# Designs tried in a protein design chat: VHH binders against Protein DOG1-like 4 (DOGL4). Part 121

Target 1, 232 residues: Protein DOG1-like 4 (DOGL4), of Arabidopsis thaliana (Mouse-ear cress) (q84jc2)
Amino acid sequence: MSKMRNLVEEKFLEFYESWVIQLELYLHQLLIAHNNNTMSETELRHLISKLTTHHKAYYTAKWAAIREDVLAFFGSVWLNPLENACSWLTGWKPSMVFRMVDRLRKSRVVLVEAQVKKLEELRVKTKFDEQKIEREMERYQVAMADRKMVELARLGCHVGGESVMVVEAAVRGLSMGLEKMVKAADCVRLKTLKGILDILTPPQCVEFLAAAATFQVQLRRWGNRRHYVTHS
Below, E stands for the ipSAE of ESMFold2; O stands for the ipSAE of OpenDDE; V2 stands for 0.75 times the mean of E and O plus 0.25 times the DockQ between their complexes.

## First folded at step 16 (VHH)

Design kf33 (from kf1 with T103K; framework vhh_7z1x_3; at its last look DockQ between E and O 0.76; V2 from the best seeds 0.79)
Fold by ESMFold2, look of step 17:
Structure kf33 (fold): chain B 232 residues (1-232), chain A 122 residues (1-122)
Amino acid sequence: as target 1 above (232 residues)
Amino acid sequence: QVQLVETGGGLVQPGGSLRLSCTASGFTFSSYVMSWVRQAPGKGLEWLSGISGSGGHTEYADSVKGRFTISRDNAKNTLYLQMNSLQPDDTAVYFCAKWDEYKGTTYEFDHWGQGTQVTVSS
């Protein structure tokens, strides 16, 4: 017994499956690049650009899909339960990426004082932007509940087709608000990623991108295997 | 245990072609992205091409795109690399490789073949 998926969910599921497969192909390139003494910085920057473009393509496709149905992204059918458990406002919490940076500093990369200062400034800015989004979400939800509860109560006083039209307008208003907040969160994610890659050297960027790709591919593949086992 | 065995290398003249094979055992071959990697004498590893488990997605390094074609036959647990228009700088040991998500290794393939030598010269 499976649940029916709408067209937006089906299309994005197909996109996401391909996107993660492509990410794993880039991971293979990163695995060679971080151990390759003969790759130039130009070649490393080209690979980093491919990864950046790949991540941007994800958000481009996501934003197009959100315009059609933002609610599909809250409990996404294209994510397995493990991936969904890691979600904050339809994606990775932006500041979580600094855990990867911290792990790299402990084991694989040496950062100079200037880089450390810039990364800490970016971490603080990212946390501030997260908190701003959370406050706006809370304020928006309160404002929406007040207006929507009044509109829904008023709908209880109406009979016929006008009630359906008012409900549709209320749902559209909710969707617009959620779309705005999801895009704001995604913008923080992209700004944080770009900021980290601008601060790190090309070899350090390769280490970071390899760690990030590994984690995301592991969640996908490990979560999918557990999902199939759990349902069998 | 996981095993990867490359065959099909040899001596070829410039402009020639070779087809490499990599026979896999000890894992569910169709579930893994596979890559071809080469190492020229005195040089580092160079990633050449990769292919998804189903075969539906492929990627190539710029240095070989248009000349090399990766493919797989999941019924035979075999990965292929068709190499055309070979030049002397393609001389290298060619390896197939896989990455396993459960080893927790973020910085190395978990298994490599032993390699097959390709030599391009007159």
Scores: ipSAE 0.716, ipTM 0.903, lowest interface PAE 1.1, mean pLDDT 82
Fold by ESMFold2-Fast, scan of step 16:
Structure kf33 (fold): chain B 232 residues (1-232), chain A 122 residues (1-122)
Amino acid sequence: as target 1 above (232 residues)
Amino acid sequence: QVQLVETGGGLVQPGGSLRLSCTASGFTFSSYVMSWVRQAPGKGLEWLSGISGSGGHTEYADSVKGRFTISRDNAKNTLYLQMNSLQPDDTAVYFCAKWDEYKGTTYEFDHWGQGTQVTVSS
């Protein structure tokens, strides 16, 4: 059954649609920069800065929205089912971006040994931070199951004003805990992205950002045109 | 099949104006972000401007901001570039371009027009 979206969902849907359109406009610039070996380092850095600012703007808007309704980000209405299926704690799984980094070693860009070592160190650290969050989420889910069990036992007797207050308090607790975990996951995402960009040269950053933007835009298009997902 | 055809290029004096058109066919034009790209003699490709499918979002390279205006008419499947205050260094072949998908080999535009030559000279 279709239901009216809440205010947070409506506002973030409008923001996200605009944000993805701007990402695709930046992708067009990255495609040209990637295939133009005459651009200055200053010009490449300026383009990389635009992408970095754009991603930071996303997290600024997201964190404002999750303070109001973190649950809107679980099964988001602004994402199609394919995008939602690829989600880990309301966004991309940090360790998976190293698959895009690995492509840089197999394409026309050449990574020096010092970069390969730093990227491997970052990959290990990112995976460690990711696993820490997964353990925290598991502990949280176990605690929520225990609370719901106690509340279900009580509901076997009465459904009065006292029960409503207890349920509302539990939902607030759930939301606060999820907000903390989503922010922790987003911090790992931002640190991973910054770490990669700090290790790579400007031309390598352009290729990495082109790969990331391409995946994000193309995944959205494939999900919106569900019949194309079955072709391979 | 996807076709993009640019027109409107030619020889103009410095300070002059030109309006380029790109007629699109073979796809749902209004659903795609479109870009204008140029290549000057002896130089690489330079991205100039892009426009969202609805026309609600536009972006410009610093080199053309304030002088060039991108627009589209979705009913006519046509993309436009209004070029004002033209300078000799605007001399280039101008292309409209569309990106559909990554095909596994490189990050580049899938579809290009043939280009239209703009020469700014006295």
Scores: ipSAE 0.818, ipTM 0.942, lowest interface PAE 0.6, mean pLDDT 87
Fold by OpenDDE, look of step 17:
Structure kf33 (fold): chain B 232 residues (1-232), chain A 122 residues (1-122)
Amino acid sequence: as target 1 above (232 residues)
Amino acid sequence: QVQLVETGGGLVQPGGSLRLSCTASGFTFSSYVMSWVRQAPGKGLEWLSGISGSGGHTEYADSVKGRFTISRDNAKNTLYLQMNSLQPDDTAVYFCAKWDEYKGTTYEFDHWGQGTQVTVSS
C-alpha cells in the first residue's frame, strides 16, 4: 500500500534526509551559541550566515526538483504524515514564524519598540502575500476542475500512444502553473525569513533560528517515530 | 535513563595529543547526532564538533578544525574526540552532549556526566 516513488522523489528524499541531518548539526551549534554569552558578534553573524546558506541550498534543490516534477511535492513522500500535516503549499506557512517570534518574546527575547513595529509591518505584509497566493491557488483549482480537467481525465482512460502524448502535454501545462505558485510561496517564505533576520539582533537571530530548526527537526523525529510504530 | 560518561582527559604538554571517549547509554545511540563541547575556566560553553548518527556528517568549530577529529562507534555506543596539537588554550572540561527532542526551544545543552578535565601545560 506504499506509494511508488519516482526518480525525483527518491533523489529528493535522499537530499532531504541529508539536509535535515545537517540542520540538526547546526542546531547544536545554535543552542550552544545561545547559551554562550561570550561569543562575538562576528562569530554569531558567521553562524547565522551558515544557517541562511543552508536554507538557501534547500530551495535551490527544491526548485531544481520541481522543474522536473512539481507534483512530487504535492504529497511529498519524503515527509512523514506530521510534516505533511504542517505543510502549506509544499512548505512551512510563512505567517507561522511570527507565532514563533511571539513565543520567544514571551520567554527570553526582549524586543525594543522599533523592532516590534517592524515585525508587525512584516506580519501584515506576509499575511497579505499568503492570501494572495491562496486566491491564486483557488483560481487555479477552479480552472483545473473545469473542461480541461475533464478532458484530461477522459484522455487518460484511453489506451494509445497519441492519447498518452496528449495527456502528458496537458499535465505539463498544469504542472507549470503549480510550479509558479510553489515558487511564489517559496519567495514569500524567503522574504519573510530575511525580513525577520534583518529586524532581529544577532543574538536574537540565533534564538529564532534555533527555534525554527528545533521545530523542523522535532516534526521529523516525532513524526517518524509515530509512523514507524504504526507501520512497522 | 540517559547517561553520558566522558573519559580520557588528563595533563598533557603543548603539542601533545589526547583521545576522549564518551560512553552513552539509555537511548538508541546511533539515532542521535552527538556533539563535543567544552568549558574553560571563567568562560562559557564552546561547541567544538558534531557528528551525525551514522557518522556520515561531521562539523567542526574553527578553533579546532584540523586538530580535532570526531568519530563514533555505534556498536560500542561510544563517541570519540581525537585531539592533536593541543595548546594551553584547549585547557577545559570537555563534555559530550546530545540534543533532547522533547525539550523544545527551551533546551539547554546538558551533559549527563561530569565531563573530563583536559589540562595543557608545560
Scores: ipSAE 0.874, ipTM 0.955, lowest interface PAE 0.5, mean pLDDT 90
ESMFold2 (binder alone), look of step 17: mean pLDDT 81; pTM 0.815

Design kf42 (from kf1 with T105D; framework vhh_7z1x_3; at its last look DockQ between E and O 0.67; V2 from the best seeds 0.60)
Fold by ESMFold2-Fast, scan of step 16:
Structure kf42 (fold): chain B 232 residues (1-232), chain A 122 residues (1-122)
Amino acid sequence: as target 1 above (232 residues)
Amino acid sequence: QVQLVETGGGLVQPGGSLRLSCTASGFTFSSYVMSWVRQAPGKGLEWLSGISGSGGHTEYADSVKGRFTISRDNAKNTLYLQMNSLQPDDTAVYFCAKWDEYTGDTYEFDHWGQGTQVTVSS
């Protein structure tokens, strides 16, 4: 498992570096599309589709990797310390994305009342789903402190095949529970992104996606610069 | 003092070729994704192609796929666009562009060259 974890980390690091480079290439396209009022709706929708497909590809790769080693995603080696500090259950906190939506109120193409209502309904649902996951995580963390788990840990310190098997089964159960929880959080992320894009017009989608990509790329650059200054 | 200078434009007949160059200074060129963008009369800004800092990743607009090739020489701080099978619709001012960071105002490239004119005419 230790060797498999290292291999999972190496493979996902390679994937993630490539994925972020492609995100920045898409950001360049979004910057032009945002400032071009002569692009057709078909062209804008095609670009939005490329970004949607790109984000789905991330979760496809992540879920495959988590199946092999979910713990690789807690304190990930492919993220700098600043990116890790901003992480909520191995990724962005779903409700945070609505801060980017709030910027659209200051855009040249402002949100209409019907969109504002739908976005507020989505925000409420997203927070509700997020809180459910937080309760499951709390329950998981409390289970770690349970006296029965402490007793199992004590038993595992005594050399014996039966005790070792019981501890191994418990650890495997914990990993499966974390995998389920991370996938649940990722489903909320994907549903929130899709919900926002379904409510927004194509020009508003482009601005929203530009904001999201900008934040992700810029956070990575800020974290990398600070790490360089500290350790070079 | 970020500077981008495009050269290599000119008049060419349909089916012809041109190679554009963009010389960069004032930043660590190899650390940045670079793009080629054009502006044709009446069509606004059109993103054409982008390349990663290492040159390992490239992306192209559908309008230029198979005809244009983006490349870079990091030792010379130079970005290239090889344009083949040129068409009258390729007539535009061609810019190289760099995005560094969001300044709080809008989502746009923060650094542009002055552009080089390409005219495809018979």
Scores: ipSAE 0.799, ipTM 0.931, lowest interface PAE 0.7, mean pLDDT 87
Fold by OpenDDE, look of step 17:
Structure kf42 (fold): chain B 232 residues (1-232), chain A 122 residues (1-122)
Amino acid sequence: as target 1 above (232 residues)
Amino acid sequence: QVQLVETGGGLVQPGGSLRLSCTASGFTFSSYVMSWVRQAPGKGLEWLSGISGSGGHTEYADSVKGRFTISRDNAKNTLYLQMNSLQPDDTAVYFCAKWDEYTGDTYEFDHWGQGTQVTVSS
């Protein structure tokens, strides 16, 4: 019952597998940095920069891929069922990172009042942006379910060459809409991440990034233990 | 039970070379990223290098890049660190490290060997 992989899926799978491995390598660095009180601010900032660059690379690759086939990212075949279940519009939900920060605050991270205030402001903004995207998605879904979708479905049942062209055009149009929404969501993710990193000190950034990376790696490992996923 | 045993350390003159080994047991070695770290006297832990489970990806700290080479033999469950052009500043206890996905909120390496002493001195 597994979805047959297309070329886009195969390529992105390969990319993602490599990307996650690299993330884990960075995670090791983050963990050591977190436990190393002798690292300079410059060194920490350099490490942070490597991680941020790595994340940016992911979205660069993602956006290139979604341009070809955005639908591949809905029910991603390169993710296990657990990872997919935790996905919001093809990725992590932006507001979840604040829960992560809260968790860190309860454990080891001490934030000054000014940071707390800024984080709260960012939280509110992020939530607003999420809701906005969700509303757009709802609107899009309604639009898809209208006459156009019905017509598309009807045309898809016909073998005529002209009909195929029309169907392809319609699907392309729909895909473009989805692509816009996915990119919008990704922008919120990137803005949220940047916002948090701008508020936190370098040592705090390292802790946060370590937590985030841990979450991603653990989620994948836990999911793979429950559900066999073939990796190259 | 996860076990890591580091070997290969010793006394070497500046400019010399050493090859460290880490023998792993108690887990599927090839499935895990492994790292080398060190601790010099009076200093904190320093990450040196990491390698993916398959060995296809490697990373190095700037302090050792071009001098140290990380590798692994999954058939032997062994991690290696080839150290060339050793300097006095490389004097430290060297550890191989595995990150445990079950560490929860601790965000620490839970599995360390006893380490191996490397001393670079004229």
Scores: ipSAE 0.529, ipTM 0.831, lowest interface PAE 1.0, mean pLDDT 88
Fold by ESMFold2, look of step 17:
Structure kf42 (fold): chain B 232 residues (1-232), chain A 122 residues (1-122)
Amino acid sequence: as target 1 above (232 residues)
Amino acid sequence: QVQLVETGGGLVQPGGSLRLSCTASGFTFSSYVMSWVRQAPGKGLEWLSGISGSGGHTEYADSVKGRFTISRDNAKNTLYLQMNSLQPDDTAVYFCAKWDEYTGDTYEFDHWGQGTQVTVSS
């Protein structure tokens, strides 16, 4: 039934479980803050900073872990099947976050013309960066398929260490390239998040962060009831 | 039927201590993050502290960190708030709250207690 987890998977599982619990604790703060007209701008900025720091801590830990084992982040043991099914290059798709902004704009948030223009510029830039990454990923997908073909040929022709070393060097090169692609996707995620928070006012940022945290916690809670309970 | 009932409030002098309890029923208490929230007269709601379902993770607002301690006893379905070094500006109605619902663009706690009054005065 169970398989041994390697050190990277075990460490990141522990980190991620704690990280999501802390996100829900911050969500409780956001739930109070987004309807509270008596909080000062300084208090709102402090809460926004807590959320921003929490997200940056996730990527700091992730980037350390992918240097050791990038493949652990494709079909991760710390995510439930619904979370894994929703992944684009090991995380949320950057352009998708604008659906959340659009929904807030229609119902909870009034934006001035300058904000709308800046958000549209950011949306276009984000989509451009995504498409660039998708083109690069297509090249790696082809190379990964060829790697599997080489591995099968190697097994059918049991040759010496030189042949194994060439295959191993090729798979290490593909893993290094995959690490770079995952980091590039994460940089687009961070740039998009920062860009949105820079354009929105502090109360609007609280609305956005509450919506984002709610979605992430709900996705985890709904997708894995037993897993969610074990980590709460 | 979810029910949260706060008790333990009262009148206390500055510098004093008080322990609040919140008794929960109608849901699986150990499955939920719980929070304490207060409302001072004429003021908005202030989030104070939260605790994970297992009790292993806690968080505090800066205004109460070091003075207040959140805890829970899942066998008794009870949430606690130990309040030390109380000052007059801690005077408020104190509520426990939980969240477990997503609906549209509104993200609110889904259940609150009726509250318990804490008054800090000479």
Scores: ipSAE 0.625, ipTM 0.865, lowest interface PAE 1.7, mean pLDDT 83
ESMFold2 (binder alone), look of step 17: mean pLDDT 82; pTM 0.824

Design kf59 (from kf1 with T106R; framework vhh_7z1x_3; at its last look DockQ between E and O 0.84; V2 from the best seeds 0.79)
Fold by ESMFold2, look of step 17:
Structure kf59 (fold): chain B 232 residues (1-232), chain A 122 residues (1-122)
Amino acid sequence: as target 1 above (232 residues)
Amino acid sequence: QVQLVETGGGLVQPGGSLRLSCTASGFTFSSYVMSWVRQAPGKGLEWLSGISGSGGHTEYADSVKGRFTISRDNAKNTLYLQMNSLQPDDTAVYFCAKWDEYTGTRYEFDHWGQGTQVTVSS
């Protein structure tokens, strides 16, 4: 059955546009803070808290929206095609954030041995959690294909309210399974972000958050300026 | 060529008010988040406030929240900072600044004005 753009998609589009604008406002603050050697640790931790609160607000809104329509988050109307192409289970891939950490280590951030060890442990844990989710998604898709064939065959043999209930149950099952997996992926994202920020010092956290916000804003603005790109 | 020009600074008594302006040229002003930043004598840069391209979103540093108001007039390509209840600690050079997507890997603003001096004394 075909799906029209619904109220969930319209509301989240409005939320997301506002959320990204606020992220860019925080980016400006990070751009000053990341080279400012006169800011107190308290001031830096306050800024870091604003960013983490902003990211948590995104997931709060997302989880409310996916309860109503998880499929809206696969090929989202509030993202440009470049942003959608970069998605892993409706968001950034947790293990790939470590590429950003690695780049910062080469140019801007000096880590002590204890931090390096903890980051490598977190990288391994993050990869393990990702792989677990990917295996669960594969098993879900296989099970859904088998169940869909049986249910569609039964529907072809029946006309009436019982067949409608079977189709409705299959649709609900698909949505519930995807919601569970999207939430699991989001939990890995939040654990990875928190883990990185817990290992880094406050100045290093500011460097990381500046890089992360920069990348997200760049991806949006570059993808939105597609009239200079003929490949789309 | 991008140009940002700040005006409106001067000498004011504690408790006084000033309005700063920043005239922008050489880019699509309404497409960019703009910021005000200041540098007090012997101190580092301090971010004060930012405003979205449309003007619909603003953010303030805690040190100026409630006293300063950022605004913009996109028809005139001008950014404003209304500063009320000024105190000696607000004495600084005030700059407007923007960030651009092509320079983001430097993690720095790509353009700054020359700055305008604000001095609060008495």
Scores: ipSAE 0.661, ipTM 0.883, lowest interface PAE 1.5, mean pLDDT 83
Fold by ESMFold2-Fast, scan of step 16:
Order: C-alpha cells, then structure tokens, then sequence
Structure kf59 (fold): chain B 232 residues (1-232), chain A 122 residues (1-122)
C-alpha cells in the first residue's frame, strides 16, 4: 500500500507518529504536575511552554506539507477512521476545547468569576471565527463543483501535451485555495489555544493541557482498537 | 490483573550507580509508554523519564539528563532505569507508572508499582 501513498504522505506519517508519541510523553509529565502541589510556578510554566512549542511544531510541519500536497490532509493516511471521522477542516474543531474547559469548573482548582467571563467571551469569538471559516469552505466547494471541476473532468478525458499542462495548472489552482483555507482554520485553532492558556493560571493550564492530550491519545487508541466485522 | 513490580533499589555511595527494573504483567507491555517517577522525603512526585512502546523515543527531566538512561526489553516485559553519578539528592522511592485512560474523575496514572527505595549516602 506504500505505492498508494505519495512522498508527502509517507514523510508526514513518519512525523505524525513521532509527534503523537512525544505528546503522550508530555501527557505523563502533565499527569505528575497536575497531582503535585509542590512544583514551582517556574517549573509549571516550563512544562506549559514545552506543550505550546510542541503544538507549534505540528503546525510548522503541517504548513510545509500542505504547501506540497494539501489534499493529503483530507482523509489523512496517518489518522485512523475514527480520527478522520472526528476531523473538521483537517484538524480539531476549535469550539471542542471549551468542553474541556467546562470540566475545569468542576475540578479542585475552580475558575474565578473574571476567568469565567473571559472564557465565555473567547468561546463566542471562537464560534464566530469557526462559522466564518465554514462559510468560506462552503463557497469554495460550490465554486469547485460549478466550474473548475467540470473543466478538470473535461480535460481528464483527453490526453495530449497541452491537456496535461492545463490539468496540472488547474489542480495547482484548486490546491492553493484549499491551502489558504486550511491555514485560516489552523490560525483559529492556534488563537483559541493561546487565548485559553492566557486566561488560565499555570495549574489550570496543566489540567487543560492534560485534558486535551488525553482526548487526543484516547481517540487514537479507541480507533486503533476497533474490531471490524465484515458480512459476506 | 495489571501488575508493576520495581526492584534494584538499595544503599549506594555518592558517585555510585544502580540499575532499577520494573517487571510488568497483565497487559500488552510493548503498546504502552512507560515512565519512571520518584518521591523524595518531604517532596512531591517528580517525573524523571519516559519511553515509548517500541523504545524509539525517550525523554528525561533536566535534573537527571545525562546521568540516567531509560530502556526496555519488550520480550521480558521489563522497564529499566540505569542511574549513574548518583547524588544525595537522588534519595527517593522510585516508581514505574503506566497510563491507560481517563476514568472520568482525575488526570492521573492509573497503574503504579509499589516502589523501590534508593538511598545515596555514606
């Protein structure tokens, strides 16, 4: 099946597997930090910084990969079917992280009134940005169906030097549009993550990051443990 | 069902070495990230090192980097911690730990060994 994957897919699969393993190593550190009341604020901030750097490294690698082949991120080979089913514009849906924030309200380290207000304002802003991206993707899909896809399908029925060059140009044009939209969605993800971490105290940041890492690692494990029963 | 048993602790002089072992049973050992954690007298838990299921990825706390080496033998279901250049501040109970899943209450390791005592003194 390696012949069904291009070089970008193979390279990012290797990167992603390594990145998720490192995330779980950080999760183990977060579990200890969350249950330790003797860690200094400096130590907690250092751990939080490791996680934010790790997430930024993911987007750096992703943006390099989508510049080469954005379509690899729609139905990614490095994600299992469950992970792909839970994907929104090639990644996590930004508003989902506020469900993890809601768990903090019931934890030992409760949110103060000022934090609750700021988080609610951020939730509203994130939802607005998310819906804006959804509308842009809908417009892109309609445009692709009406004109560019019809042209691409027409040219795909004919083989020749000019047809080959025109098909390549059309595919590049479609990919550039998708690349811009994926980067816009990733920008909302990064702004949402930064916004939450800016509002929370270091112990609350540790609990939030533990929740986020736990969800990501568990989702991958549940998808990988899935037993498919085929009827023939 | 899941069992983690640490051995190899003891009394050692400053500058000495010890090798800790953690024998695992009741789960597919090679599929799990494993960690070493310690607790010194009067202090909280300190994460020291972690290793991926295959052993291809390792990470260390700054306090032990360059002195401690984590490794595993998946055929023997055993996790190791090689401790070199031991200092009095390394005196602690050493635990191996595994995380399986969130149970809905707290973010914590769900499987721990009983610990093995390391004392660094004359």
Amino acid sequence: as target 1 above (232 residues)
Amino acid sequence: QVQLVETGGGLVQPGGSLRLSCTASGFTFSSYVMSWVRQAPGKGLEWLSGISGSGGHTEYADSVKGRFTISRDNAKNTLYLQMNSLQPDDTAVYFCAKWDEYTGTRYEFDHWGQGTQVTVSS
Scores: ipSAE 0.797, ipTM 0.932, lowest interface PAE 0.7, mean pLDDT 86
Fold by OpenDDE, look of step 17:
Structure kf59 (fold): chain B 232 residues (1-232), chain A 122 residues (1-122)
Amino acid sequence: as target 1 above (232 residues)
Amino acid sequence: QVQLVETGGGLVQPGGSLRLSCTASGFTFSSYVMSWVRQAPGKGLEWLSGISGSGGHTEYADSVKGRFTISRDNAKNTLYLQMNSLQPDDTAVYFCAKWDEYTGTRYEFDHWGQGTQVTVSS
C-alpha cells in the first residue's frame, strides 16, 4: 500500500531528488579528479569542500524537517526499497564507511601505517558510538511500548476533542525522543565522515568521496528501476 | 549500443565562439547526467561542465565559468556546449561523457565519444 505522503514527506522528497542529482554532478567531477593526477592540491581541496558542503546541506535540511515530523523519516517514503534496506536510524550506518575504505585499500589506495592506525582507532570509536545509540534506542522503544504507545492506542480509539489533544501530546513526546536519537546518529555520521577525511590525503579523499557518492547514486538508480518495474 | 558523437569543433581565433554538439544514442538520454570533458595536448583530462537529465541542474569548472554554457535537447538526444571568448588555452579535444550506475570498481565514465578538436589560434 503506497503510504499517503504528508507535506513534510513531499517537501523532503523534492529536496532529496534534487540533492541526489547534484551529488551525481559532483560525482562526475570526482571521477575525473580521481583519474587525473595533474590536479593541484588546491583544486582537490576545493572539490572536497564542495562535497562536504553538500553533505552538510543535507543534514541541515533533514534536521529542519525532523523538527516538523520526525516520524516521516522512519517511513522515508522518498527512498526506494533498496535505499531503505540500507538505512540505519534514518541514514547510512557509520561503520559501513570503513568497509568502503577497506575496499579502496584493496584496490587502489595505499595508506601509510600512521593512517591505518588512525583509521582503526576511529573505527573502534565509531562502533562504540553506534552501539551506544542502539542501546538508547532499545531503551526508548521499550519505554514507549510499555507506556506511551499503549496510552496512545487507547486514546486513539476514543472520539472527542479532548482525546485528540491528549493523543497529540503523546505523539509529541514520542517524536521528541526520536528526534534526539536521530540527531545523535547523524552526529556520529558526521564525525565519522570528518574523521576519515582528516586522515586521508586529498587524493585519497577524492577517491573515498567518489566511492561514497557512487554508492548512494547506485542505490537510488538501481532501486528506482526495480521499483518502477514492479509497480508499472 | 551506447554511442556518443561529438561535433562542432574547429579552428577559431582568440575571442571567437564555437558550439559543440554531442549526439547520443543507445540509451535513455534524458535519464542521465551528462558532462563535457577536454584533454589538451600533454595534459590530463579536465572536467568542464555537467548537466542533469532534465537540464534543471548545471555545474561548471572555474576555468570555463561565465564563458561556456552547457545545455541539452532531450527530444533530439543532443548535448550542447556553447563556448564563448575562447582562448588559446582552450585548445583541446572535447568529449561528451556519461556515467551510469553499472560502472564497476573503477570509478570511470562508462562511455566517451571520439571527441572533437577545438583549436584556438591567431
Scores: ipSAE 0.879, ipTM 0.958, lowest interface PAE 0.5, mean pLDDT 90
ESMFold2 (binder alone), look of step 17: mean pLDDT 82; pTM 0.826

